# Ledger of designs, part 12: miniprotein binders against a7ua95r516to809

Target 1, 294 residues: a7ua95r516to809
Amino acid sequence: ASLSLLSISDLVPDLQFIFFWMSNAIEILYFIQQKSPAYMQTIELMDDKAGSKESLLSATISANEEAMTILEEVIMYTFQQCVYYITKTLYVVLPGLLDCNPFGTEPSSEQCRRAAGVCVCAVCVMPEAVRRVVSVFQTTSDLLQQYQVHSEIQSQMFAYLFFFTNVSLFNQLIDKGPARGWFQRSRVLQIQASVKILLDWAKGAGHNHLAQKFFAKFCSTVTILASPPQQLSQMSWKALCAEHPSLKPVQLHRILTQYQLMAELGPLPIWQPSSEDEAYIYRTVDLLESFENH

## First folded at step 8 (miniprotein)

Design df13
Fold by OpenDDE base, fold request of step 9:
Structure df13 (fold): chain B 294 residues (1-294), chain A 95 residues (1-95)
Amino acid sequence: as target 1 above (294 residues)
Amino acid sequence: SLRKRAEELERKAQELKEKVEELRREAEEKGAPEEVEELLKYAEELAQAAKWLARLAEIALERGDPRLARLLLRAAKILLDLAELLIKEAERMKE
């Protein structure tokens, strides 16, 4: 199937098995971790009539360590597989989030339309582009819950997915935004509203902290761009750096430069980088975020 | 084949569980130390875990993931080998 037609629903059957293996591997690992110390102690307390005690203990330790190592590898492997499939679907749907107009009447989701003619559920009131993104996250959440995956692994999964989403959206906005008119205030406000819907979902799903942390860079960018010229032109470089610490100097400089062009503002000395940051604003290698840092 | 290996491990796990039950009865009849029962219990749990890992491996094979299957089977084998050692020790302690 072409990447453009791939939906998260198409991957659910495969994801179910991956989550199943992952969950079971975690459970067995936990079993070994919890039981092995007690049984080792039992062995240690046995009468050493034939010198077999030390050998048995050594064998037990070695076997448990090796088994745990393999199970950890299974868990990591299955985790990576999940991330691979989920991010693949995100890659397809995320660009729509930047182009959508969240303001207006969008048709209800197909699922809700089948159940009831007009649904006013939180998902049905979402713009289609936002709904598609949320659907990926919701499906992931549902699967994690269905297979009772350990909470730490769930957190790691969403951390990575939010990271990926932030990097993807940020890079697209910075790279393509000016050319696509996404830096226009009206368009930015649409993007801001769409992101808010996503953040609200994350909050409702219990991932508020992670969402706030990992979307910080994209949110900061959108916040700056959404600011009225009259307001933003009164903010110094230093103040903007302080309010948006997630942005590197080169990123902030790029955003402000593009904002200036879009808003047809003359040179603004107040946005001049500090002497400390002046060397960093030219580090174009740091302009876009890397997917490898996670 | 990986499938045959999985089936063999599953069979072995079941055999070990049956052996545990046999030894448990004998230990009870002989009035063996409590440590024997503890060893047997551990062996049984390991055998059960190994059996499940083997089943997971079979599913992985059916889904076309031999890498995952190999990992699962390796873990299952380790647990079964340990279970066998524990059973042997339990047998020794029962006498």
Scores: ipSAE 0.831, ipTM 0.948, lowest interface PAE 0.4, mean pLDDT 91
Fold by OpenDDE base, look of step 8:
Structure df13 (fold): chain B 294 residues (1-294), chain A 95 residues (1-95)
Amino acid sequence: as target 1 above (294 residues)
Amino acid sequence: SLRKRAEELERKAQELKEKVEELRREAEEKGAPEEVEELLKYAEELAQAAKWLARLAEIALERGDPRLARLLLRAAKILLDLAELLIKEAERMKE
C-alpha cells in the first residue's frame, strides 16, 4: 500500500543529501589522489638530516591509502543508497508502462491540462505512464548534474537503472504477458511505442549507447512480438538467434511458443531449436533475468 | 558520542590550521627551507579536508545515518593524524 504512493518527488530531499555526500566524498578523494604524489615527492627529496624521512613517507603513504579506501567505501555506500531509493520508485511506475496506450485519443485530464499549458516539451506530451518513468530518470539526471557528480559515476548510475528497468520489464512481460494480453499484437505495438519514447528520451539525454545496450533484451522481445506472422514465420530459429543475440535460447523459445499460441499458428518446424540449443530451451531457471548479476 | 567526536575533530582541524599559520610565520622569519613551507601547505590542506569530512559526518548524524558518519569521521581522523606528523616534521626542520 505505502509503496504505491511513493513518487520520486517524495524522495528528492533524501536523495539530495545522498548526492551531496557522494559528490563531496569524490571531491576529497580526487584531492588526495591528485595532491598526495606531489607531496610524497617533496618528502622524498628532503634531506634526511633527522632520519625521519622514511618513517614520514611510509606514514604518508599508509594514511593516504587508508583514507582513499574509506572514501571509496563512502562513495559506494552512497551510490547504493541512491540506487536503492530510485529503483523503488521505478518498481512502482514500470508496470504502468506495459499497460500504457500511447495511441489513446482521449488525453487524460492531466494530459489535457498540460497540453493546454504553455509547455510543449517532449516530456509534457508523453503519455502519463511513460512520463512517470521518464520523470524518475530525469530527476536522477538533474540531481547528478546539480551536485556535479563525476561523469563516470553518472554513467554507472544510468547503466544500473537501465539494467534494472530492462530486467523488470522483461520479467514482467514474460511472466505476466500471456495472462494480461501483452502478447497480443495491438498491445505489443503499444508497448513498442512506449519504449521508443523512453529510448528517445535517453538518446536526448546523452545515454543512447547505454540505453541500447541495457534495453536490448526487452527491445528484442518486443520486436519479435511486434513482427507480423507472415514475416516471423519465415525466420528460422538460427536467424532469430542471430538477430537477437541478447536472448537466451530458453527465452527465445518461450517467446516464440507464446507467439504461436497468440497468432494461432500451428507448429512451425522452422522455429525448431537447433540440436545444440535443444538442451537449453528447457532450462526454465534461465528464463527470467536476475537482478543479482549487476 | 559520534557527535562529540565530530566536534572534536573539527576543533582539532582548526587548531592545526592555526598552528600551520604560526609555523609559517616563524619559518619565514628564520629563513627556513622551502620544504618546510611545502609540508605546512600539505598539512593545512589535509586539515581542511578533515574539517569538511567532520562536517559531512555531522550532517549524516542529523539525517540519522551513523554508519556513514563513522566512515567520514575515520577518514577525517586519518587525515588529521597525518597533518600532525607533517607539522611536527616542519617544526624540526625549522630549527
Scores: ipSAE 0.830, ipTM 0.948, lowest interface PAE 0.4, mean pLDDT 91
Fold by ESMFold2, fold request of step 18:
Structure df13 (fold): chain B 294 residues (1-294), chain A 95 residues (1-95)
Amino acid sequence: as target 1 above (294 residues)
Amino acid sequence: SLRKRAEELERKAQELKEKVEELRREAEEKGAPEEVEELLKYAEELAQAAKWLARLAEIALERGDPRLARLLLRAAKILLDLAELLIKEAERMKE
């Protein structure tokens, strides 16, 4: 029996129930946060003829605080379930971005063939591997909007999905890149083009700030690798660290080592680490990123 | 057992909501103090929220998630107990 890649559409029925619970818990939490204070002020202003005002107010405050705590736990639990299912799917499709060629694809639809002399659309040049990743992001966005999930929760979900994508792509590139030939210049330019498609999706979806923040490490890596040798060879270690603060010394060192191999450059004095950083360029425990939040 | 608790809590929430609606109509007819009206409005909204949470918990149990159901029922009971307290105070004040 062969194994098939899991698509996000297979998970939609389960995700719909989880978003349903999440959305309703958020609405009730909002009611407690936004409406209950007005009612409590009414209690505070009541005539206290029977001496019951203080106990009623205390009970109301206690009940609201306890209910809010529980509802926050519900929201976090359902959020965790959503990201678990979505990232499981995303993990399967992300490695294909490192192997695909966005420059050599034939037109994939009649729409592209009809427009061949006027313009090229992103759909016509989007390789299947990129389309699969975009489909995960787009399906997630559609579900969040369908269930009217609060905008802050939507942002937190995409922040995590972009973080997960960044870590997965960076670790794959660093760990498997030498053996797979992913550091060759033609491949790096293809990877850069594929990542641009993802960044364009994020911008169009209103998540540009999140994508800029959470893709930074992988984007810095690809930017360095894509730089012309004449330009990069004139930048010092200090300048590269300053321009790419998302990269740890061991990570920058590894990237520059692979760049030297592929560009046929010998060791460059200008790329010697500072004496302080030299202690860290061999810390292999820091080479790969953790999937856990920092 | 947990399913019986969810069904009972939803039933109690519905009963309380109906009681509050009747008390609100009676209070308006007799010109009760504004504070009584506000307490009854609050109780009605709390009972409705408790009903929703109990119903969500029933669905979670049907889908095999008793952890989620238990959380939802805990919140439902808290809101419903508060609604009962508000109704008691509103009835006392209406006297």
Scores: ipSAE 0.759, ipTM 0.939, lowest interface PAE 0.5, mean pLDDT 85
Fold by OpenDDE base, fold request of step 9:
Structure df13 (fold): chain B 294 residues (1-294), chain A 95 residues (1-95)
Amino acid sequence: as target 1 above (294 residues)
Amino acid sequence: SLRKRAEELERKAQELKEKVEELRREAEEKGAPEEVEELLKYAEELAQAAKWLARLAEIALERGDPRLARLLLRAAKILLDLAELLIKEAERMKE
């Protein structure tokens, strides 16, 4: 299937196996980690009648270390595979989040429509574009829970997925936003509402802190763009930097410049970068976020 | 082939588990030291873990991931070799 048609549901069978391998590898790793010290102690306390104790101890240490190293590699490999497949699905559905109108009366999902009543569940009331994004995260959560993956690994998974989502949405908004009209106030308000739904889901799923942390740049951008001209024009560069510390000077400068153009504002002296930041606003390499910095 | 290796490791794991059971019975009959039972228990657990790893490797092969299968089989082999060493020591201590 072309990447454009790829759904999370299509990947579930493959993901199930990956999560299965990952979960089992973690379990065996923990088994070795928990049991090896006790067994080493047992060997150490043995009578050395045959002079084999030291050799056995050395062999045990070496074998356990090597096995744990391999299992860690298995866990890392399977983790990367999960992330790879899930992020491919996110890549397909995330652009829809920027184009959706959450204030429109979109009909409930086809699955819930077949029930004699309008399903008023939290998922059914979501705009389709938002629901598709949430579905990726929910499916991931369900799989992690189904295979009882350790909570730390779950947190790392969601941290990366939120990171990826933020980078993707931020870069798309900065790069394509002006051309697609996403910097128009009405469109920004739609985006803001859509992101809020996603953040509310993350909060309900127990990932509030991670979501707030990793979506900070995108949320800051949307917040600035959603601000009324009368309000934003009263905020200095320094104040905006302080309020939105997740944004680099070059990013903030780009956002404000595009905002100024869209709002048909004249030059605003109060938005002029400080002398300290002036050198940084021209670092175009830092404008877009990198996927490699995670 | 990786499949044959997986099958061999699974077979070996089962053989070691059976050997543990045999030695455990003999140790009980002889009144062997507690350390013998501890070694045998560790060997049994290692053999079981190795058996699972071999099975996981077989699934990986079926799903077309020979890289993953090789890693799992390597880990299984290490655990089985250790189990065998522990069994040999337990057997020595039983006498």
Scores: ipSAE 0.831, ipTM 0.948, lowest interface PAE 0.4, mean pLDDT 91

Design df13
Fold by OpenDDE base, second read of step 19:
Structure df13 (fold): chain B 294 residues (1-294), chain A 95 residues (1-95)
Amino acid sequence: as target 1 above (294 residues)
Amino acid sequence: SLRKRAEELERKAQELKEKVEELRREAEEKGAPEEVEELLKYAEELAQAAKWLARLAEIALERGDPRLARLLLRAAKILLDLAELLIKEAERMKE
């Protein structure tokens, strides 16, 4: 109940503090990392008149190492907090992405109109369900930029968020898709179009490589399901495995089985798994993706 | 309390910065070696970093995150202790 009301906008005040701590901790860590070698060299070059040089050097090394370790813990902690809050909002809005019809005349979001008037930005023309997802990513991007978070941490953040999104969408599609009619060709085409909008946003935001990498499983699934029966029925199991290497044999088998049912196709010998994969198609534990594998 | 510790560290950081400025002036007057200035510069930068960490800890306390505050204060203390060592060495070398 309470999760359904949670928007990314509601979390911005809390996230700002987390990003503030994270950014400052990174800056101080970077300062220590960059300056400590030079200062140690200075100490090493000092005249050892009192035999204090070695002790000072040792103390300096130890202090810097300990401080850096603590700062790394701060960075990790704040990173995890950000991810926790952001993924909660994603969890709420991602199911809408699978149900939306991007080809429908949905009115542009009133929220963007209220803030900027008639905004024709790419986000304002998006279907509401897609816009809600993009808004989470855009807000995250804006906060990362606002607080000048180190580029490596930004990349890691988006890598994880895309990973989470892929796992969530993939698992929902595989688990609930048949029951919700998401495997119907018309619905699949809607999902494909919605995902394309998201990927286009990621490309525009400079995260094209990460998006392509981490959305591979979901995109492969959607691509297979969007394929016309005439085309897909001509592709062998081996060909499909080669074209969609991100999918495990059990996943591909499930997708094809559900496709077959949806399209009212009889058994297709050409989709029969290879002898090598035959044992793996029954590993149902590997069917759904894990959130812990990242 | 964590708040009192944060305030104390912030105060200490400021005191060390002031001490650095004092020693820098004295070192210049005495014609001390360049190494003294480098030590003092390092101590000053460490004290400044520690001051920021203490401030960040205060904010963490205000936001109800004592775990984060403790980490930040621990780091601040380490940097201040190092700054003090550097200052002591600089004082010794100035003579």
Scores: ipSAE 0.832, ipTM 0.948, lowest interface PAE 0.4, mean pLDDT 91
Fold by ESMFold2, last read:
Structure df13 (fold): chain B 294 residues (1-294), chain A 95 residues (1-95)
Amino acid sequence: as target 1 above (294 residues)
Amino acid sequence: SLRKRAEELERKAQELKEKVEELRREAEEKGAPEEVEELLKYAEELAQAAKWLARLAEIALERGDPRLARLLLRAAKILLDLAELLIKEAERMKE
């Protein structure tokens, strides 16, 4: 079995049915919310000769409210099913992003050849690991557009997918990074370049605000790790906390410890936590993030 | 079974759609009040939505998702029951 057997393309048939149900539920919900009031106004204007107008209005209101509640449950259920399939694929492909090299030595794509004399390495050479992650996001975007899913639901889906991506990448970097050599300066710069490709995709897809919000913890981590030693060593603990509010004290402490080790800045701690944070820098229960937030 | 319930709701919805079509033809020929036509249009749209929801539930059962099917059939029954009430009121007003 290979990673290619777990690609998003293998799940498209199942996702198509789920988006089909979701989009139809949304359309019927829209009918009830937007068109039903006009018909209810007609009922209110009726001649009440049979004395049934009040019971008909009551039944109509009750039926509409209950049907809307059930259709919202359908939408939520199908949303959760989509997320389940998509994140199952993301879980498999995301770790490779931390091990890949986005800096190709020679351009080989048609776009690189047409840009002769101009180096566009990050655009022309996309590692397979980054391509697999982008493919998941792009396929999701294409399906949402194909089934004309409401833009608010599209935004909610990408908010969750970016949240999941952030948690997965951050936890793996923190937990496995020392053993995998991911805190070495050259690897950090490669990781930063790979994340830039994902952020560029999100911006081009119209999700820049969501990516900025939900990738914040991982992006802050990579930004700190990629910073020049002269710049970072001049920042106080309080300044770093203010610049990177997404990082908990234990997380920031762990990142700075690895940074100081890999930058060979000596054993004496450069960054002294504030007195209020000092109690929290060893709280390992807060080190990793939870996936259980959907 | 749940599949039998889905098939019954789809058949019921189709029956109501056929009844509405006949009532709308009769109302048009007799020059019925605008309110009768509006109630019948509402009932027709509700019956069509209920039929579609029942069909979606059948597809969900074919794909092995009875939880989704139950939700869809609950919504279908609610809309169909409302359509039936609207038809009864339209029939009373037509008389």
Scores: ipSAE 0.771, ipTM 0.938, lowest interface PAE 0.5, mean pLDDT 85
Fold by OpenDDE base, last read:
Structure df13 (fold): chain B 294 residues (1-294), chain A 95 residues (1-95)
Amino acid sequence: as target 1 above (294 residues)
Amino acid sequence: SLRKRAEELERKAQELKEKVEELRREAEEKGAPEEVEELLKYAEELAQAAKWLARLAEIALERGDPRLARLLLRAAKILLDLAELLIKEAERMKE
């Protein structure tokens, strides 16, 4: 199937097995962690009539440590497989979020099972491009809950998915934004509205803190670009750095430069980088985010 | 083959569980120390965990993931070997 047709629904059967293995491995690991100390204590308290106590204890410790190590590897492997499949789907749908007009009137209500008529639920009123992204996250959440995956693993998975989403959207916006007109204020406002819908979903799903943390860079970029020229032109470089600490100097400088070009503003001395930051604004290697830093 | 190993481990796990039940009855009849029952209980739980791991490995093989299957089978083998060791000790202590 062409990458363009890949949906999260197509991956659900494979994901179900991966989550099944992951959940069971976690349960067995937890069993070993909880039971091993008690049984070791039992062995330690046994009468050593045959001198086998120390050997049995040593064998028990070694076996449990090795088994736990392998199970941790299973959990990590299955986690990586989940992330691989889910991010593959996100890669397909995320570009649509930047091109989406969330103020359009086409209700996608036909797919809501609760529809005694036109469903007005939060998902059904979402623009199709936003709904596709939310559907990936919602499906992931539903599968994690279905298989009762430990909350820490759930948090780690969403942290990575939000990280991936932020990096993908940020890099696309910075790299392709000027050429695609995404830096135009009207388009930026559409992007801002779309991101707000996604953040509202994350809040409703109990991932507000993670979403705020990992979307900070993309949100900061969109916030700056959405700012009216009258407001943004009154903010100094130092003030912008302080308000948007997630942005590197080179990133902020690029955003402001493109904003200035788009808004046809003359040179703004107050946006001049500090002497300290001046050395960093030309580090183009730091302009785009890396997927490897997570 | 990995499938044959999985089936063998699953069979061995079941055999060990049956051996635990046999030894538990004999220990009760002989009035064996409580430590024997504790060892047998641990062995039974380990054998059960190993059986599940072997089954998970079979599913992984059916789904075309031999890497995952190998990991699961390694863990299952370790737990079964420990269970067998505990059973042998319990059997010795029963006498």
Scores: ipSAE 0.833, ipTM 0.948, lowest interface PAE 0.4, mean pLDDT 91
Fold by OpenDDE base, fold request of step 9:
Structure df13 (fold): chain B 294 residues (1-294), chain A 95 residues (1-95)
Amino acid sequence: as target 1 above (294 residues)
Amino acid sequence: SLRKRAEELERKAQELKEKVEELRREAEEKGAPEEVEELLKYAEELAQAAKWLARLAEIALERGDPRLARLLLRAAKILLDLAELLIKEAERMKE
């Protein structure tokens, strides 16, 4: 009941204002950066009547620097506000991605049903849980484009959102996965398919590199869990570490331990951590990812 | 109040723009150096930017974000002060 209350659509009006402020602040900052040197040169070339030139130049430099500093603060503030609102919506919808069965015939979203025609767009064919996540990202993208936000800021925003998404999904999977049955192969395959849809969207949106980078840990986890026992049992600890460098030893160890339990495998000596990693597999503080590192 | 400050800055920005237009005409009539026109152009652009910042601040106030409004108004004030300084210099140079 409560999960249905906060949609990204409900936040769009607020987000529009934030993006509006951010975009305008960037534009004014850019104006100062581009125009100030030319005008300073004009001042420098002026005849020095009564020492006014140096004073004017100094005042101009100081004023521009201060204004730029404030505008940068405005941009950062508005950026943080956007991220705050968007991540709130992600927080609500991301668990659904792990519970989603993308192979099930879930009915198309109510919004696409109201359009007289069956929309066959990539979003409309997505499972509802995946669509909700993609909708957050798509709405963000649309707003960034609508307000013509600088590409660098756009990239930074998606980097953070993907980071947040990866951390959230990874932590949920590691912490709650065993209890919720997300480590079962059938469920893992569903999760893998759902993530692939999200990654495909990111690729289509021009964020492939960022998505690959920031989802690496979650994708590695899902890949390991999706691996058939016959295949995974042939891989040594060292081989798994090398193939999944985004995973810390403690994380890999946890994944393999839970996999072993789920698959009812006996002890596998080949998965024994190296002597070098043995001390690290017990660092439980490193098990879950932190949101603070970004 | 922040609202009053925003309104004052918008008014001041408009006054400076009008002053620029006046001085530009006078400078042209007197055959003032090109540097005068450049200073006036810069002042006008700064005044316009400041006016827009003040408007953005008003919107921020309407949306319940006084922190953002204060930042925007501070930036607007800085730009207006600079614009005024440039206008004064231009006025001096046209003579």
Scores: ipSAE 0.832, ipTM 0.948, lowest interface PAE 0.4, mean pLDDT 91

